# Ledger of designs, part 12: VH-VL binders against Mucin-19 (Muc19)

Target 1, 175 residues: Mucin-19 (Muc19), of Mus musculus (Mouse) (q6pze0r851to1025)
Amino acid sequence: STCHVYGEGHFRTFDGESYSFDGLCQYTFLEDYCGQENGTFRILIESVPCCENGLTCSRKVIVTFQDQNIILQDGKVTAVQTAESTDCRERSANLYSIHTVGLYLIVKLLNGIILIWDKYTKVSVILDPSWQNKVCGLCGNNNGDLKDDFTTRHSSVAAGALEFANSWKTSQECS

## First folded at step 5 (VH-VL; framework fv_denrakibart)

Design s36
Fold by ESMFold2-Fast, scan of step 5:
Structure s36 (fold): chain C 175 residues (1-175), chain A 122 residues (1-122), chain B 113 residues (1-113)
Amino acid sequence: as target 1 above (175 residues)
Amino acid sequence: EVQLVQSGAEVKKPGESLKISCKGSGYSFTDYWIGWVRQMPGKGLEWMGIIYPGDSDTRYSPSFQGQVTISADKSISTAYLQWSSLKASDTAMYYCARQTYYYGSGEAFDIWGQGTLVTVSS
Amino acid sequence: DIVMTQSPDSLAVSLGERATINCKSSQSILYSSNNKNYLAWYQQKPGQPPKLLIYWASTRESGVPDRFSGSGSGTDFTLTISSLQAEDVAVYYCQQYYSTPFTFGQGTKVEIK
C-alpha cells in the first residue's frame, strides 16, 4: 500500500482518501505507536517555505527508528543518534539503506517500510501487507475497511481535514 | 481502464507556436510523472523531459531545455508540451507516457499515449 | 549521458524460432545498494506507440507473454523471444532509467524470414 504528500499539502492515504492540508508545523506522517508507548518508528514531516509567504519549496523528513534520527533536509541525509547506545546499536548500516537513483532518494528501513523522497516536496511511503491495521498518522491507518480516514490522535473521527491533521501535530505550542 | 489520450495531428509553418496535450484517465493523475518522448520520422525514441503534475516539478533533457515547455493542469488531468516558435526539424511523432514508482513497473514507462503527429513545413 | 547501443540493427527470424537482441550501456546501470538494473525493454509495432515488456532488466510486465524474457546485469543486457510469432514483428528498444537524461537504444527491427 502507498501514501503520498506533495506540493502545498496534497495528501493521499493508504486507504485511497485524498485531502489538502497546508500546515506550517511538524506533523506525524506515519507511526506505529498509535497512542501506546511500545511502537518502533515515527516519520515526521515539516513544510519548508522558500522565498515567498505561502509557498512550500520542500519538506523536511525525520525518521526515528531504533533510537536513531534520520533527517532528510536540503537534499541531504543526516543520521543522528538520539540517545547513548552500545556499539551494536550504533551500527546504522544494519537498520536502513539509502540510495539515490533516477528522480528519487529511497530509504528502506529494516522493518520493510520504504520511504521515497524527491528531495523537494514529494514524499511517499510504501508498506507491505504485514503492516495492515498497525499504523496511524496523516497517512491514515491502513486498515482496508475504513469508512472514515480522518482518525485523530485521540482515536476519534474528525469532521474535516483541518481537525484531523492538527491532531497529529507533534508540538501543541506551534501555531 | 488506465489511459493517456493525446490531442490530434497538427500541421504548422515554421515560426508558429503550438501546444499539444496529454489527458490521463482511470488513475490518480497527480500521483505519477508524465514524460514526453519524440520520435522523428523513421528514427528511434528520444526522451525530452518529465513533469510531476501534483507540483509541476519539471525536468528536461539538456537537448530540449529552452526549446520546449512542459506544463500540466491537474484540475483537468492534462499535461502539455509547447513550442514558442516551431522549426522544420520539429517534425515528429510526440508521445506522452506515465512513469511508475519504484515498486510499480520499476520506474519504467508503463502507459503510453497514442501519439501526436506534428508536421512543420513551409 | 549514458549511451545505449543495441545490436543488431535488424534481425530476420523464422516463425517459431528464437530471436535474441542485445543492449549495452556506456556505464553500469546496476545500483549496488538495491541490486537492481535500471533497464526496460519496449516493443513498438508500425503505427502504434511503444509498449512496456520488461522492467528491472528481467521482470516481465503484466499481460506480456512468457516467450519474452530479459537477462543481463551491469552493462550487457539481452531480450529473448523464445518462439517468434507473426504478431511479434516490431522494433524493440532498451531504455536506462538509472540517471537523467533517460536514454533509449537506437532500436532493433525484428522481421519474419
Scores: ipSAE 0.006, ipTM 0.536, lowest interface PAE 12.2, mean pLDDT 83

Design s38 (from d9c with heavy chain E106G A107P I110Y)
Fold by ESMFold2-Fast, scan of step 5:
Structure s38 (fold): chain C 175 residues (1-175), chain A 121 residues (1-121), chain B 113 residues (1-113)
Amino acid sequence: as target 1 above (175 residues)
Amino acid sequence: EVQLVQSGAEVKKPGESLKISCKGSGYSFTDYWIGWVRQMPGKGLEWMGIIYPGDSDTRYSPSFQGQVTISADKSISTAYLQWSSLKASDTAMYYCARQTYYYGSGPFDYWGQGTLVTVSS
Amino acid sequence: DIVMTQSPDSLAVSLGERATINCKSSQSILYSSNNKNYLAWYQQKPGQPPKLLIYWASTRESGVPDRFSGSGSGTDFTLTISSLQAEDVAVYYCQQYYSTPFTFGQGTKVEIK
């Protein structure tokens, strides 16, 4: 299944719901915490405005995979790895890989999550089927049911996109 | 059901400007890249560039960077290819095509009928 | 840039006989992380736009007859028409979409003898 966002906050969830939300803060795009402390990853997004008219020029993506932090910003990836290049065998302990293919930069996490970034506003995430009913955030809950894709941070179903998206706002990067 | 309809043939003189169009229908226009491909008379296919209509993100082949401008108007599901000053060497058939992507790229699955551009004195 | 080279430039085959077209890339277009070959085949008939036949090297596009098949991996690819029909007279192009700029082979013209 695939979720994506592009341009001025055009979202399409894993279960096929489309909505628009042009937020100025940091938001949880996808995570598996979902109100619990036992989560293993978070993918956060921020819109980066252009100097003119406030149009979105880029999206900053932050992937937190336990002790790993991967930041996609300004066409570049900054990452902290668990393995150093002191031995070729240690490289096999890497929890993710990064490749540029076609128009996109691809980050593949060992847990089966694939993040695709066009280095600008387009961000897509592809989940292995094993992640059904285990995720939440702006991408929806990946349960195969469109009806409850607007599940908020507080486990309620929002009536509209604004309430839904604002519930996934983080407090670290927002006023 | 999915269709890309291009503007009609053009006959121009060197130095003139030109803007040709490609209108998509039968699908969500903002969810797919639109590429432009040139075919010189009797020659093969050359990829010129591509645009994502949702945010107008545009990528060019190095050979065409600065030679043409690709744009799109998502409100009318139309992509454009534009020259500020045509040359005789621009004489060609120009195709627009929709690109799917999966893992960062994909084939061109639907093509417009083509716009023949003839540049002669 | 990845260079795509087709062979032969032209091919004359009798009706009902097998036609084979080869395509070689200057570097591997197999992406190791997803094990996919970023290669497509197109058919172009006179006066018509190209039509997608095969993608991911071997997957037939919906509506394409099963006499068309694609094979190969890495740098060497083949398009096979198992039993040539009159309507198959066309120029065939391979294309890589692994890396920009996207590039096409020079084309192979298929004619009836």
Scores: ipSAE 0.017, ipTM 0.629, lowest interface PAE 7.3, mean pLDDT 84

Design s39 (from d9c with heavy chain Q99L T100G Y102S E106D)
Fold by ESMFold2-Fast, scan of step 5:
Structure s39 (fold): chain C 175 residues (1-175), chain A 121 residues (1-121), chain B 113 residues (1-113)
Amino acid sequence: as target 1 above (175 residues)
Amino acid sequence: EVQLVQSGAEVKKPGESLKISCKGSGYSFTDYWIGWVRQMPGKGLEWMGIIYPGDSDTRYSPSFQGQVTISADKSISTAYLQWSSLKASDTAMYYCARLGYSYGSDAFDIWGQGTLVTVSS
Amino acid sequence: DIVMTQSPDSLAVSLGERATINCKSSQSILYSSNNKNYLAWYQQKPGQPPKLLIYWASTRESGVPDRFSGSGSGTDFTLTISSLQAEDVAVYYCQQYYSTPFTFGQGTKVEIK
């Protein structure tokens, strides 16, 4: 399944719902926590404005995975370790791999999730079938049913895109 | 209606400079890459390069790097293809095309009508 | 650079009959991680710009008649017109968008017998 966002907030969910949302805060694009504590990853997005008029020039992407923040910004990928495990084992340096295909920078995560970025506004996530009905966020819930693609952070079904997208803000102080 | 409208036909002599245009309308111009494609008379299609209008990031085919300049003015939703010194071998139809992203398509989904450039002495 | 080779160079088919055009890439254009072939097909009618018919090797562009279909994977691709109509007289091009520079096949001219 594939989810996309591009331009001034044009989204297409895994289940095929299309909507527009032009938010300037940070939002949960995709995660597997879905209100629980036993999740393994989060993908956050943030619109970066142009010098003038506030048009979106790029999207910053932050992936939290295995004690790492993988940041896609300014045409490059950086990884920052958030904390070391008390396990005393040497951590794997290969938490992700980077490829290029056409005009896109592709980040493959160890959990099988593929992130595709044109270094500007276009961000796509590819999930294999094992992630069916295990995810949530602006990309929808990947359950094959369009009717509940607007599932909010509070597990309700929103009547429209604005209510849906605003429920996925990562900070309550930003609007 | 989403469309790309190109400037009119040009007749030039070798050594002259030329700049042709491609204006987008009916969509957000800064959200899509714009490519340029050459078609020599009676021949096939050749990709020349592509530009992202939002910041003018430009990628060229190695065959065209240094031979042409691709640019864009996002304030008027227009991309440009420019030669500093034309050659007879530049005689061709030049198309601009939008790199689509609707439904994840990375193919050229919208094409301009073409600009015929004739270079002869 | 990835070289795209089409066959045949020209094809004459009777109205209502099947037309088949082949396209071969010099290296695989299948990206294994998303299982997609980065291959498009375009139709160019006389005096007109190219028109996108198919992307991802087999997905028809909106508004394209269902008699047009694409198939193949990796290095060998086919465009099929199941029942040729008069308006299908055109030159057809395959194009890879797997890597830059993007490259086109040389074109196949489809004519009526």
Scores: ipSAE 0.018, ipTM 0.631, lowest interface PAE 8.2, mean pLDDT 84

Design s4 (from d9c with heavy chain Y102S Y103F)
Fold by ESMFold2-Fast, scan of step 5:
Structure s4 (fold): chain C 175 residues (1-175), chain A 121 residues (1-121), chain B 113 residues (1-113)
Amino acid sequence: as target 1 above (175 residues)
Amino acid sequence: EVQLVQSGAEVKKPGESLKISCKGSGYSFTDYWIGWVRQMPGKGLEWMGIIYPGDSDTRYSPSFQGQVTISADKSISTAYLQWSSLKASDTAMYYCARQTYSFGSEAFDIWGQGTLVTVSS
Amino acid sequence: DIVMTQSPDSLAVSLGERATINCKSSQSILYSSNNKNYLAWYQQKPGQPPKLLIYWASTRESGVPDRFSGSGSGTDFTLTISSLQAEDVAVYYCQQYYSTPFTFGQGTKVEIK
């Protein structure tokens, strides 16, 4: 299944819900923590305004997987080891691959998640079927049931897109 | 039903401005990129650039960067190709064509009928 | 930039006979993660816009006759017309969509002998 966002916060979830949310803070696009401590990844997004008109002209993406932060911004990728980890050499296999194909930059994680970024505002994520009902965030929960796609960070169902999306705001500074 | 309809032929003088159009119908305009392709008389195809109407993301071939402007108005499902000052060397057939927004989709699957631009004194 | 080179520049084939057009890319256009070649073939008849025949090197577009087939992988690709019909007189172009700028081959003109 596929989830995507483009432009001024036009989202389509895995289960087919469409909504608009144009927040300028950092938000959880997709994760498998879902209120628990035993998650394995997060994909975070942030809209970057262009010029003085306030339109979104880029989307920054941060992938946290294992002890790596993979940052997609300004048309390029930067991979950063988290400050807490000193054991990069104890992992000899690549946990992800990055390729540019056509108009897109593709990040494939070892866990079967494919992240697609066009180096501009468009971000898509493709999940292997084994991820059904194991994820949460702005992309929804990928459980095949539309009525709970607005599940908040606190496991409640939001009445609207604004409440839903704001619940997925990260603790990063924003005002 | 799915089609791209381009504006009619143009006859212009060097130095004049021109804006030609490509209107999509029968599909969701923001699910596709719109590319522009030039074909000079008796020559092959040259990719000029492409635009995603949903966010106005525009990419140019290096050969055409600064020579033309590609734009789109998603409210009327129309993409545009514009010259500020035409040259005789701009005489060509110009095609628009759509490409699926999604990774793993096809090449240019639907093409407009073409707009013939003739630039002469 | 990826350079696409076709051969031959022109080809004369009798009705009902096989026509073969080759296309070579200056670097591999196979994406290993999805095992797809980012190559398309287009047909352009006199006075008409190009028409998509083949994408992903070998997948025939809906409505395209079975006599058209694409093959190859990596850098060497072939378009085959198994039994040339009069309506197949056209210029044929290969195109890579692996990397921007997207590039076309120079074209191969197919004529009746």
Scores: ipSAE 0.568, ipTM 0.837, lowest interface PAE 2.2, mean pLDDT 87

Design s40 (from d9c with heavy chain Q99H Y102D E106G)
Fold by ESMFold2-Fast, scan of step 5:
Structure s40 (fold): chain C 175 residues (1-175), chain A 121 residues (1-121), chain B 113 residues (1-113)
Amino acid sequence: as target 1 above (175 residues)
Amino acid sequence: EVQLVQSGAEVKKPGESLKISCKGSGYSFTDYWIGWVRQMPGKGLEWMGIIYPGDSDTRYSPSFQGQVTISADKSISTAYLQWSSLKASDTAMYYCARHTYDYGSGAFDIWGQGTLVTVSS
Amino acid sequence: DIVMTQSPDSLAVSLGERATINCKSSQSILYSSNNKNYLAWYQQKPGQPPKLLIYWASTRESGVPDRFSGSGSGTDFTLTISSLQAEDVAVYYCQQYYSTPFTFGQGTKVEIK
């Protein structure tokens, strides 16, 4: 299944809901924590405005996977390991692969999640069926049922898109 | 049902400006990229650039960056290719073609009929 | 930039006979993560726009006759027309969409002998 966002916050969830939200802060696009402490990844997004008219010119994407932060920003990828490895003799193995293919930068995590970024406003996530009903965030819960796609961080169903999206705001300071 | 219809042939002098169009119909115009391809007389195909009409995100081939402007008006399902000052070397057939948003099929699956641009003094 | 080179530049084939066109990329266009080759083939008849025949190196576009087939991987690709028909007289182009700028081969002209 596929979730995406582009432009001024045009979202389509895994279960097929479409909505608009052009928030000013950092938001959880997708994660598997879902209120628990034992999750394995987070994908966070931030809109980067144009200098002149406040339109979204690009999206910054932050992927937290295991002990690494992968940052997609300004058309490039930067990876920062949160835990330092002192084993200089072992061959490094990537927890993810990063490739530019066609118009897109593609990040494939070892857990099978594929993140596609066009280096600007467009962000897509592809999940295999094994992730059904295991995720949450602005992309919805990937359970095949559209009526609960507006599930908030607090496990309630929001009445509208604004309430839903605001519940996925992170604790990061708004720019 | 899905089609791209381009504007008619143009005959211009060097130094003149020109804007040609490519109108999509039979599909959701904002869900697909529109690419522009040049074919000089008797020559092969050259990719010029591509635009996503949903947010006007535009990418250019390095050979064409600064030479042309690609734009789109999603309210009328139309993409444009524009020159501020034409050169005789711009004489060519120009095609627009539809490309998928993601890497799913990735190829140019629907093509316009072409716009012949002739630049001579 | 990825350079696409076709061979031959032209070939003459009798009706009903096999036509084979080769396409080489200057670097691999196989994406290892999905094991797909980012290669398309187009047919262009005189006075007409190009028409998509094959994408992903070997997947036939809807409505394209089964006499057209694509094969190859990595840097070496082939378009085969198993039994040439009169309507197949055209110029054929390969194209990579692995990285921008997208690039086309120089074209192969197929004529009836």
Scores: ipSAE 0.007, ipTM 0.599, lowest interface PAE 8.5, mean pLDDT 83

Design s50 (from d9c with heavy chain S56T)
Fold by ESMFold2-Fast, scan of step 5:
Structure s50 (fold): chain C 175 residues (1-175), chain A 121 residues (1-121), chain B 113 residues (1-113)
Amino acid sequence: as target 1 above (175 residues)
Amino acid sequence: EVQLVQSGAEVKKPGESLKISCKGSGYSFTDYWIGWVRQMPGKGLEWMGIIYPGDTDTRYSPSFQGQVTISADKSISTAYLQWSSLKASDTAMYYCARQTYYYGSEAFDIWGQGTLVTVSS
Amino acid sequence: DIVMTQSPDSLAVSLGERATINCKSSQSILYSSNNKNYLAWYQQKPGQPPKLLIYWASTRESGVPDRFSGSGSGTDFTLTISSLQAEDVAVYYCQQYYSTPFTFGQGTKVEIK
């Protein structure tokens, strides 16, 4: 299944619901915590404006996985330790892979999640069937039921896209 | 039916401006890239560039950067190719073609009928 | 830029006989992570736009007759027409979409003997 965002916040969830939300902050695009303490990853997105017109010129993506932050920004990928360690550590060569091919930069996580970024505004996530009904965020819950796509951070079903999307804000630093 | 319909043939003089169009129908226009391909008389195919109408992301072949402008108006499902000042060497057939997103074919699966541009004095 | 070279430039084949067209890329267009070759084949008949035949080097586009097949990997690719029909008279182009700028081969003209 695939979730997609592009431009000024045009979203399509895993279950096929489309909505628009032009958020100015950081939002949870996808995660598997969903009220659990045993979550394993989080994908966050931020719109990056161009010049003085305020239009979105690119999207910054942050992937938190295996105690690392993988940051997609300014056409490149940077990985940093989330535990704020300055010690030298062995890094797993199979934790994730990154490659540029065609028009896209592709990040494949060890857990089977594929993240696609075009180095501009478009961000997509592809999940295999094993992730059905195990995720939440702006991408929806991947349960095959459109009625539950607007599941908020508080596990309620929002009446509209604005309430839904605002519930997934991670930060109050919006300007 | 999924199709791309291009504007009609053009006959121009050197130095004139021109804007030709490519209108998509039968599919979600903002879910696909639109590429432009030049074919000079009796010659092969040259990729000029590509645009994603949903966010106006535009990429050019280095050979065409600065020679043409690619744009799109998603409200009318139309992509454009424009010259500010035509040259005789711009005489060619110009095709628009649709490209799928990642995990599709990522090849040009639907093509317009072509717009013949003739530039002569 | 990746340079695509086709051989031969022209080919004359009798009706019902096999036609083979080769395409070579100046560098590998195989993406090892997904194991896909970023290679497409197009057919262009006189007075018509190109038509997609094959993508991912060997996957036939919907509606394309099974007499058309693609093979190869890395830098060397082949388009085969197993039993040439009169309607197959056309110029055939290979294209790489591994890296921008996307590039086409110079074309191979297929004619009936």
Scores: ipSAE 0.619, ipTM 0.844, lowest interface PAE 1.7, mean pLDDT 87

